# Ledger of designs, part 197: miniprotein binders against q96jn8r1131to1294

Target 1, 164 residues: q96jn8r1131to1294
Amino acid sequence: TLEFLENHGKNILLSNGNRTATRVASYNQGIVVINQPLVPQLLVQVRIDFLNRQWTSSLVLGVITCAPERLNFPASACALKRAAWLLRGRGVFHNGLKICEKFGPNLDTCPEGTILGLRLDSSGGLHLHVNGVDQGVAVPDVPQPCHALVDLYGQCEQVTIVNP
Short names: E, the ipSAE of ESMFold2; O, the ipSAE of OpenDDE; V2, 0.75 times the mean of E and O plus 0.25 times the DockQ between their complexes.

## First folded at step 16 (miniprotein)

Design d51
Fold by ESMFold2-Fast, scan of step 16:
Structure d51 (fold): chain B 164 residues (1-164), chain A 83 residues (1-83)
Amino acid sequence: as target 1 above (164 residues)
Amino acid sequence: SKEEDLFKEAEEFAKLALEMLERGDYMYAAEYYLLAAEEALEAGNPELAFKYARKAIELAKEHGNEEFLKEAKELLKKIKKEL
């Protein structure tokens, strides 16, 4: 059973059996991590439940290759300086720095109800899925083990884990 | 130049901050300037760190985030000790 870890950003409240994450304050301090490693062919999906359009940027998702259970999360995922591959807006980022200018749709414009997924292929390529559509390989050769991460940043104030 | 080679990560975060400013994402811009300041300080350039920390503080004041402003001011205190 997929759940969000109890170790999370300080502005997060977990509910619905740790399957729903709500950011209850500000615009940041909203990092959550899935409780199981992202193994090849496992599709981890979250649904955007609530957007506050007062903010410009929205959620970030990706993977980290460090152990998340006792990690001191930074205020936002862009400050993860080691072992992090992230998708934000249309960009792909490694350890905070942009490595791809345009990949997939703009995540800052995804509406409520959008289902976003992360999956490793058999060659270790990280795929983004948007409403069931595979966007292709965002990052090749992700080291294992790795863990799926969602940063409820800016607009995105609530997500829920959903099954395929 | 030698400066570009030595402080490349700080400069890359500063470029990301400018990108966020151009699209009106002032709080993300402030966070990237703070990251640029941290990298500049760690690389041994407190003058560059001071420049970027000031930009982060200016953005935080204009766009109203007291918690971030407190964090940015704490970094500025550390930078001032190295100046």
Scores: ipSAE 0.413, ipTM 0.710, lowest interface PAE 2.3, mean pLDDT 88

Design d52 (at its last look DockQ between E and O 0.95; V2 from the best seeds 0.85)
Fold by ESMFold2, look of step 17:
Structure d52 (fold): chain B 164 residues (1-164), chain A 83 residues (1-83)
Amino acid sequence: as target 1 above (164 residues)
Amino acid sequence: SKEEDLFKEAEEFAKLALEMLERGDYMYAAEYYLLAAEEALEAGNPELAFKYARKAIELAEKYGDEEFLKEAKELLKKIKKEL
């Protein structure tokens, strides 16, 4: 069963059987990680439940390839300088540095109710899904094992893991 | 060299900070300036690290939270030891 790990950002409160994550303070310290690694047949999906448009930027979505259970998470996912591939806004980032200017939709404009998904294809490519629609390969060859990560940054105050 | 690579990464983080300033995302701008400062210090350029860290602190005092500001000030203290 897919759940958020108990090891998470310090401003996160887990609920709903650890399938819902809420950022309860500030604009940062909201990193959560899915408890199972991605495998080619697994689609991990989260729904954006609650946004606060007071902030400029919204959530980050991506993967990490180091073991997540005992990591000390930085305040924001942008500071993950190794073992990380992230989608922020329309950019794709590897270890904090932008490797693609424009992929998929702008995550900063996704409304409440948007369902965002991550999966690996048979070649190790990382795919983004938006409301069930495959946006293509964001990262062509992600090392395995890797875990899906969400940073409930800025606007994004709550997400829930949903089944396909 | 390793130092040249770290310096290039510091410049890339500084460019990201400027992009975020242009978009009005001052908290991410502060985050990217702090990353640029860290990389510049590791590259052996504490003068550049100092400039980036001060930019991060200025933004954090106005827009950031107390925990981030504390982190940024601790980095500045570390940088001053290398000047």
Scores: ipSAE 0.829, ipTM 0.910, lowest interface PAE 0.8, mean pLDDT 93
Fold by OpenDDE base, look of step 17:
Structure d52 (fold): chain B 164 residues (1-164), chain A 83 residues (1-83)
Amino acid sequence: as target 1 above (164 residues)
Amino acid sequence: SKEEDLFKEAEEFAKLALEMLERGDYMYAAEYYLLAAEEALEAGNPELAFKYARKAIELAEKYGDEEFLKEAKELLKKIKKEL
């Protein structure tokens, strides 16, 4: 089953069989990684459960290609300077740097209840899904194995892994 | 060279910081300035690192949490040793 790994950001509390992540303090230190690596055609989805609008920005989605069990998480995903492809706002980032200005909907404005998914296609393209709709390839060639990453940042205080 | 690449990355992070400032995301701005400072330091440019670290700290003092501020100050301390 899909779960968040026990190795996570300092401010994360896992519940619901490690399928729910809640950031319980501050606006950061909220990175979680899903246990199973992404394999082609596996759709991994998380639902935004709760937004705290006292903060700015929102969750970051992406993948890492390093071993997640040993990863020392920075306070925020933007500080992942290696082996990281991230979706934030409408941008796509690789190892901290922006590689695409506009992709898909703005993650910073997704309301509670939004279901966000990541899927690798057969060519290694990373797709973003929003409420079941494939938004296209965000990253054309992602090294494998890779793990889905969620940074509960800013407004986003809780997410839950949901099945398709 | 590697140093040149690091320098360029530092500048890119600084650009991202500025972008965040422009849209009011002050903590991301602080974080990117800190990243810029780190890269500048690695690039062998402590003066530039200092500049970015100071910006990070200024933002962190106003908008950040204590842990981040501490990290930023620690980096500044490291930078100062190389000035």
Scores: ipSAE 0.819, ipTM 0.921, lowest interface PAE 0.6, mean pLDDT 96
Fold by ESMFold2-Fast, scan of step 16:
Structure d52 (fold): chain B 164 residues (1-164), chain A 83 residues (1-83)
Amino acid sequence: as target 1 above (164 residues)
Amino acid sequence: SKEEDLFKEAEEFAKLALEMLERGDYMYAAEYYLLAAEEALEAGNPELAFKYARKAIELAEKYGDEEFLKEAKELLKKIKKEL
């Protein structure tokens, strides 16, 4: 069963059998990682449960290719300068730098109840799913093993893992 | 060279900081300026690193992140040693 790892950003509280992550302070220190590697065809999904609209930016989704169990997470996923591919706003980022200006919907404007998914295809392409709709390949040829990451940044204060 | 690559990364992080300022996301702007400062310092340009670190600190002081401010000030100490 999919759960968030006990190793997470310091402002995170896990509940609901480690399937719900809540950021209980500030706007940052909210990185969580799924407990199983993102293997091809596994669809990992989270639902946005609560948005605090005092903040401009919202959650970031992506993958890391380093072992997450003892990783010292930075305050925000944008500071991951190695082994990271991230979706923030409409952009795709590799190791902190923008590699695609516009991909999929704007993650900063997704409302509460939105279900966001990450999946690797059989060729190692990373897909974003939004409310069950495949947005296409955001990143080709992701190295394996890799791990799905959510940064509960800014507006996004709570997410829950949901079944496909 | 590695130093040229790091300098270009510093410039790219600074551009991301400006994008965040334009949309009113001051704390992401501060984070990107700090990343720009780190790359500039590693590229052997402590004067540029100092400029970016000060921008990050100013934003953090104005918009209130004490932990980030502590981290930024620690980088500033390293930068000052190279000036």
Scores: ipSAE 0.685, ipTM 0.852, lowest interface PAE 1.4, mean pLDDT 91
ESMFold2 (binder alone), look of step 17: mean pLDDT 89; pTM 0.898

Design d53
Fold by ESMFold2-Fast, scan of step 16:
Structure d53 (fold): chain B 164 residues (1-164), chain A 83 residues (1-83)
Amino acid sequence: as target 1 above (164 residues)
Amino acid sequence: SEEEEIFKEAEEFAKLALEMLERGDYMYAAEYYLLAAEEALKAGNPELAFKYARKAIELAKKSGNEEFLKEAKELLKKIKKEL
């Protein structure tokens, strides 16, 4: 069973059997990681439950290649640098730099109820799924092992893991 | 010198803030400046921390985000105690 790891950003509260993550303060310190490595063909999905529109940017999705169990999470996923490949807004980011522009929908504008998924293909390509639709390869040749990450940043204050 | 090496992390975050500014992403730019200020303060350079915290406050005002603005102002208060 997929759950959020109990090691997470300091503003996160886990509930619903560790399948729901709520950011209970501020706009940051909201990183959560799935408790199992993202292996090829595993589709990890989260639903956006609550958006607070006092903030301008929203959630970030991606993968990290460092072991998450005892990681001291930074305030934002963007500070993970070389360990992370991130989807935010319409961009794909690695090591703090935008490596791809205009990929998929704008994550800053996805409404409540949107289901976002991450999957590795057999060639190591990272795919984004939006409401069941594969957006294509955002990042080729992701190093393994890697772990799916959600940063409940800005507008996004709650997500829940949903089964495929 | 030793001081140059000590402030490397703060300057790296400041460089990332400039990248975000170039694309018009004020919220992420403000966050990177806030991270730069925190690292400068940890490294024992409150003057540099003050510079970056001021930039974070300016960008937080542009984003219209009251809670982030409060966060940046709280860090600025900590920095002022070290000046």
Scores: ipSAE 0.070, ipTM 0.463, lowest interface PAE 5.1, mean pLDDT 84

Design d54
Fold by ESMFold2-Fast, scan of step 16:
Structure d54 (fold): chain B 164 residues (1-164), chain A 83 residues (1-83)
Amino acid sequence: as target 1 above (164 residues)
Amino acid sequence: SKEEELFKMAEQFAKLALEMLERGDYMYAAEYYLLAAEEALEAGNPELAFKYARKAIELAKKSGNEEFLKEAKELLKKIKKEL
């Protein structure tokens, strides 16, 4: 059973059996990580529950290849300069730097109710799924083990883990 | 070299900060300038680090993020010791 780890950003409150993450303050300090490694073919999905359009940017999705259970999370995922592959807006980022200008739909414009998924294929390619539709390989050859990460940044104040 | 690599990272973070500023995302702009300042300091360029840290603090003050301001001011204190 997938849950968010109890180690998370300081502005996060977990509820619903650790399956719902709410950012209760500010616009950052909202990183959460799934409690199990993202093994090939496992589809991890979260639903956007609540957006506050006061902010320009929204949630970030990705993976980290370091152990998350005792990690001191930075204020936002963009500050993860080691062992991190992230999807923000339309960009793909590795260790904080942009490696692809345009991939998939713009995550900053996904409405409430959107279901976003992460999956590794058999070759270690990281896939983004949007409302059940595979967007393709965002990152090839992700090192394993890796862990799915969501940064409830800016507009995105709540997400819930959902089953396929 | 390691210094050259760090300097390049500082430039890339500063470029990302400008991109966020163009989009009106002052919060990400502030965070990226702080990242640029950290890399510039590690690269042995405290003058450049000071410029970036000041930009980060100015942008962050507009958001009222006290925790970010505290973190940025601590970095600025370290930068000033190297000036």
Scores: ipSAE 0.689, ipTM 0.851, lowest interface PAE 1.4, mean pLDDT 91

Design d55
Fold by ESMFold2-Fast, scan of step 16:
Structure d55 (fold): chain B 164 residues (1-164), chain A 83 residues (1-83)
Amino acid sequence: as target 1 above (164 residues)
Amino acid sequence: SKEEDLFKEAEEFAKLALEMLERGDYMYAAEYYLLAAEEALEAGNPELAFKYARKAIELAKKSGNPDFLKQAKELLKKIKKEL
């Protein structure tokens, strides 16, 4: 079964059998990673449970290609550099650089209850799903193995893994 | 210039910080300036690191985030030791 890894950002508390991640302090140090590699056709989904309107930016989704089990997570997913392909706001980022200016909905404005999904297609393309709707290929040819990552940044203080 | 090429990663993070700032996203802008400062310091340019760390502190104050302000000030102390 899908769970968040016990190795996570230092402001994270896991609960509900490691299926719920809560950021208990500040706005950062909130990276969590799914416990299994994202293999083709596996749809990994999280639901936004709680937003704190004190902050303006919100969660980041993506994949990481380094081994996450013993990784010393940085304060923000963008600092993972070459190991990460990230969806932030309306952009797609790799190595801190914006590689696509407008992709899918603005993640900074998704409300509580939104279900966000990540899936690899058979060609290695990374897809974003929003409330069950495939947004298309955000990143072609993602290196494998890779792991689904959620950065509970800013407004987003809690997410829960949701099975299809 | 050749000097600009040596600090390309720091400059790229600084550019991302400006994009976030133009959109009114002080939190992301502050974080990108912090990353720019870290990259400049690692590349051996503490003066450039100081410039970016100061921008991060200014933006952190605008965000009202005391924890991030503490982090930015800690980096600034490290930078000052290299100046």
Scores: ipSAE 0.093, ipTM 0.473, lowest interface PAE 4.6, mean pLDDT 85

Design d56
Fold by ESMFold2-Fast, scan of step 16:
Structure d56 (fold): chain B 164 residues (1-164), chain A 83 residues (1-83)
Amino acid sequence: as target 1 above (164 residues)
Amino acid sequence: SKEEDLFKEAEEFAKLALEMLERGDYMYAAEYYLLAAEEALEAGNPEIAYKFARKAIELAKKSGNEEFLKEAKELLKKIKKEL
């Protein structure tokens, strides 16, 4: 079953059989990673459960191609210097650098209840799904193995893994 | 040139850092300044890299992130070798 790894950012508390991640302090240190590699045919989905309007930015999601089980996570996903492809706001980022200006909806404005999904196609293209709607290929040719991550940054204080 | 492209990337990271500062996201701002410093150093501009690294350290102190401070100080060591 899909669960968040026990190795996570220091402000995260896992519950609901490691399927719910809550950031219990501050605005950062909220990176969580799915316990299985993202392989073609696997759709990983999380629901935004709780937003705190004190902050302006919100969650980031994407993939990393390094082994996450003992990784020392930085304060935010944007500081991942190697092997990271991230979706933040309207942008697509590779190792912190913006590689696409406008892709999909603005993730900083997605309301509570939004379901966000990550999927690899058969050619290694990374897709974002929003409430069941495929936004297209955000990143072509993602190296494998790769792992889905969510950064509960800023407004987003809780997410839950949901089944397709 | 490659150096010109890297310097443009440093400028874009610095712009993102300023956006984060306006939003009160000190740690995100610190991270973008550190990325700006790294790109400026690779572009052959250690003086600019030094300024960005110092901004990153200042903002990281406000956030209390010890792991980031260690990383930022390591980059500052590399920058000082090129000054």
Scores: ipSAE 0.017, ipTM 0.286, lowest interface PAE 5.1, mean pLDDT 83

Design d57
Fold by ESMFold2-Fast, scan of step 16:
Structure d57 (fold): chain B 164 residues (1-164), chain A 83 residues (1-83)
Amino acid sequence: as target 1 above (164 residues)
Amino acid sequence: SKEEDLYKEAEEFAKLAEEMLKRGDYMYAAEYYLLAAEEALEAGNPELAFKYARKAIELAKKSGNEEFLKEAKELLKKIKKEL
């Protein structure tokens, strides 16, 4: 089954067989990556377990095309200098540049218990799923191999991988 | 040169910060300005680093992120020593 990679942001503690990630300090240094490539039709899902409303922004989801096993993660996913496609708030970003202004729900306001999913379709389109509902293609033609990434930024202090 | 590359990265982070600011995302705008300040300092331009760090501090105050504010103030102290 799917697990978070042992290489992660320095504020992360993995538990539950590496299926739960908890950010134990600060608001950043909370990037985690799934332990296998996001291949077409694989649905990777995480549940938001705990939100700390001391912070204003919340988690970021996305994919990276660089090898994650020895990557020195920056403080937040938005600072990645590698090929990265990120969903944050309502925006879609490619390597820091906004490529879509409003896509899906506002990730900064998703409550505890929300299940967020990432999936590639057969044409390489990256889909966001929210509580089992496909939001459509956020990013077309994602290069492969790519890896699903979650940044436990700000409010989001804990997520758990859940099976479909 | 390495210094020219760092300067370009500082400018790119500053542009990202301005984009975040335009959408009212003060938390990310502050973080991008702090990254721009760090790159500018490493590139040997403490005056530019000071300008970016000041912007990061102002935006951090608006975002209510006290921990980030402390981090930004510490970078500003380092920058002032190089001025």
Scores: ipSAE 0.037, ipTM 0.418, lowest interface PAE 5.5, mean pLDDT 84

Design d58
Fold by ESMFold2-Fast, scan of step 16:
Structure d58 (fold): chain B 164 residues (1-164), chain A 83 residues (1-83)
Amino acid sequence: as target 1 above (164 residues)
Amino acid sequence: SKEEDLFKEAEEFAKLALEMLERGDYMYAAEYFLLASEEALEAGNPELAFKYARKAIELAKKSGNEEFLKEAKELLKKIKKEL
């Protein structure tokens, strides 16, 4: 069963059998990682449960290729300098560097109830799914194994893993 | 070297901060300047770290992010001890 790892950002509280992550303080320190590698064709999905519009930026999601079980997470996913491919706003980022200007919808504007998904295709392409709709390949040739990551940054204070 | 890698990272974060500024993303710009400041300090350049921390504080005030402003001010306090 898919769960968030117990190793997470310090402002996270896990509940609902480790399937719901809540950021209980501030705007950062909210990184969570799925407990299983993202194998090809596995669609990992999270639902945005609660947005605090005090903040302007919102959640980030993507993959890391390092082992997450004992990783010391930085304050935000933006600070992951190695082994990280992230979707933030409309951009695609590799190790903190923007590699694509405009991909898919703006993640900073997705409302509560939005279901966001990550999937690897058979060629190692990372896909974003929004409310069941495949947005295409955000990142080609992602090294494996890799792990799905969600950063409950800014507006996004709660997400829940949902089945496809 | 590790110090050269940290300096390179400071430059790349500052570049990203400027890109966010051009888009009007003050919150992202502030975060990247704060990251640039932290890397510059670790690379042994407190003068550059101070410059980036000041930019982060400026942008945090513009975005109304009081919590981030507190973090940025704490970093600035550390930097001033190294000047």
Scores: ipSAE 0.018, ipTM 0.382, lowest interface PAE 6.2, mean pLDDT 84

Design d59
Fold by ESMFold2-Fast, scan of step 16:
Structure d59 (fold): chain B 164 residues (1-164), chain A 83 residues (1-83)
Amino acid sequence: as target 1 above (164 residues)
Amino acid sequence: SKEEDLFKEAEEFAKLALEMLERGDYMYAAEYYLLAAEEAEELGNPELAFKYARKAIELAKKSGNEEFLKEAKELLKKIKKEL
């Protein structure tokens, strides 16, 4: 079963059998990782449970190709300079640098109840799904193994893993 | 070279910091300036690192994050020893 790893950002508390992640302080230190590799055709989904509109930016999601079980997470996903492909706002980032200006919907404006999904296709393309709708290939040829990551940054204070 | 790659990374982080600042996002602006300072520090350019660390501190104060402010001040203290 899918759950969040016990290794996470220091402001995270896990509950609901490690399927719900809550950021309990500040606006950062909220990185969580799914407990198993993102294998082709597996759809990993999280629901946005709570947004605090005190903050300007919101959650980031993507994949990392380094082993997450003992990783010392930085304060935010934007500081991951190696082995990371991230979707933030409307941009796609590889190892901290923007590689696509505009992809999919603006993640900073997704409301509570939005279900966001990550999936690898048979060619290694990383897809974003929003409320069940495939947004297309955000990143081609993602190296494997890779692991789905969510950064509960800014507005997004709680997410829960949901099944299709 | 590795040094040229670090310089380019520092420039790109500073550029991202400016982009966030123009959008009024002091939180990400501070974080990107701190990343730029860290790359400049690794490059062995303490003057550039000092410039970016100072900007990170200014923006961290505006964002109200005391823990990040402490981290940025620690980096600045380290940089000052090399000036």
Scores: ipSAE 0.431, ipTM 0.713, lowest interface PAE 2.1, mean pLDDT 86

Design d60
Fold by ESMFold2-Fast, scan of step 16:
Structure d60 (fold): chain B 164 residues (1-164), chain A 83 residues (1-83)
Amino acid sequence: as target 1 above (164 residues)
Amino acid sequence: SKEEDLFKEAEEFAKLALEMLERGDYMYAAEYYLLAAEEALEAGNPELAFKYARKAIELAKKSGNEEFMKEAKELIKKLKKEL
């Protein structure tokens, strides 16, 4: 079954059979990774459980191409550089650079209860799903193997893996 | 070279900080300046790293984030040992 890896950012506590991740301190050090590779047709979904409105920005969602079991997680996902393709706010980022200015809804304004999904299509395109609605291809030709990543940054203090 | 790549990365983070600042996102702007400072330090330019770290502190004050402020000050302390 889909679970968050036990290797994670230091402010994370896992519960609910490693299916719920809670950031228990600060606004950062909240990166979690799904325990199996994101293969074509697999839809990985998380629900936003709790938002702390003192912060401006919210969760980051994406993929990494490095081995997550040995990864020393940085304070935020944007420091992962070339290994990561990230959806943050309305932007798509790679290597810290904004490679798409406006994609899908603004992740900084998604309310509690929102279900966010990542899926690779048959051509290796990374899709974002929001409450069951496919937003289209955010990143073409993602290298494989890759792993789904959630950065519980800023407002987002808790997420739970949900089945499709 | 590796140092040229790190310097380019510092500049890219600084550009991202300016974009976030223009949007009024002081937390992301502060974070990107902090990342720019770290890359500048690794590239062998502690003076540039200090400038970016100072900008990060100013923007962290605007966001009211005490934890981020603390992290930026720790970087400046490290930078002063290098200078």
Scores: ipSAE 0.098, ipTM 0.415, lowest interface PAE 4.5, mean pLDDT 84

Design e07
Fold by ESMFold2-Fast, scan of step 16:
Structure e07 (fold): chain B 164 residues (1-164), chain A 80 residues (1-80)
Amino acid sequence: as target 1 above (164 residues)
Amino acid sequence: SEEEKKKAIEEALKKAEELLREAEELAKKTGDLYLIDYAKLALEEAEKAIKEGDLEKALDLLRYYIKLALLYAKELLKEG
């Protein structure tokens, strides 16, 4: 069963059997990671439960290839300089390098109730799903093993893992 | 073979050094320094793997970074 790891950003509180993550302070320190590797054919989905419009930017989604169980998380996922492939706003980033300007919808404008998914295809391509719609390959040939990461940054203060 | 991997690594290192040179020229024209930093990071990580004796990791790492650097270069050209 999919759950968020107990190792997470310091502003996170887990509930609902570790399936709901709430950021209880500020706008950062909100990184959570899924408890098992993202293997091909596994679709990991989270629903945006609560947005605080006090902030301008919102959640970041992606994968990391380092072991997450004892990782010291930075204040935001975008500060990860190694082993990170991230979707932020409309951009795709690898280790801080922007490799695509416009991919899928703008994550900073997704409303409450939006379901965002990550999936690896059989060739190692990382796909973003939005409300069940595959947006295509954001990143090719992601190294294995990798783990799905959500950064509850800015507006996004709560997400819940949902089954397909 | 390990000797074949060594030759492949030498060729990949030459390719990475060529990309770093091209990145420096592109940065001079566009003002974007991220590709230079990225290429340097790739070389540093590969050198560490070589020093540790993990030639397979070094080769895979270099090939992957080269692939993503080319994707970034395409994005810069589209915007320019």
Scores: ipSAE 0.011, ipTM 0.363, lowest interface PAE 8.7, mean pLDDT 82

Design e08
Fold by ESMFold2-Fast, scan of step 16:
Structure e08 (fold): chain B 164 residues (1-164), chain A 80 residues (1-80)
Amino acid sequence: as target 1 above (164 residues)
Amino acid sequence: SEEEKKKIIEELLKKAEELLREAEELAKKTGDLYLIDYAKLALEEFEKAIKEGDLEKAADLLRYYIKLALLYAKELLKKG
């Protein structure tokens, strides 16, 4: 059973058996991580439940290759300078460096109800799925083990893990 | 005087709103909205300082945090 880890950003409250994450303050300190490594063929999905239009940017998602259980999370996922591959807006980032200018839909504009998924293919390529549609390989050859990460940044104040 | 205080407050608020607007436009051109939320929080704290009569804190917030957000937005525009 997939759950968010109890180690999370300071502004997160977990509910629904640790399957729902809510950011209860500000716009940041909203990083959550899935409790199991992202192994090939596992599709991890979250649904955007609530957007606060006071803020301009929205959620970031991706993978980290460090152990998440005792990690001291920074204010935002983009502050991770090692072991992180992130999708933000339309960009793909490795340790804070943009490695792809335009990939998939703009995550800053996804509405409530959008289901976002992460999956590794058999070659270690990281795929983004949007409402069930595979967007292709965002990051080739991700080191393993890796863990799916969601940063409830800006507009995105609540997500829930959904089964495929 | 009350008139002078009102004018100073209006100028500070106008300057903060102009800087946020510039940052938003630059972020829109680059497609990178990530830093705008930092600027929005800084603007909220700036407005709170103004309301509390702490003009020194308001000026410091404008100088440091709002301008920092604008500089980052300009830097993003250069890199694409």
Scores: ipSAE 0.234, ipTM 0.592, lowest interface PAE 2.9, mean pLDDT 83

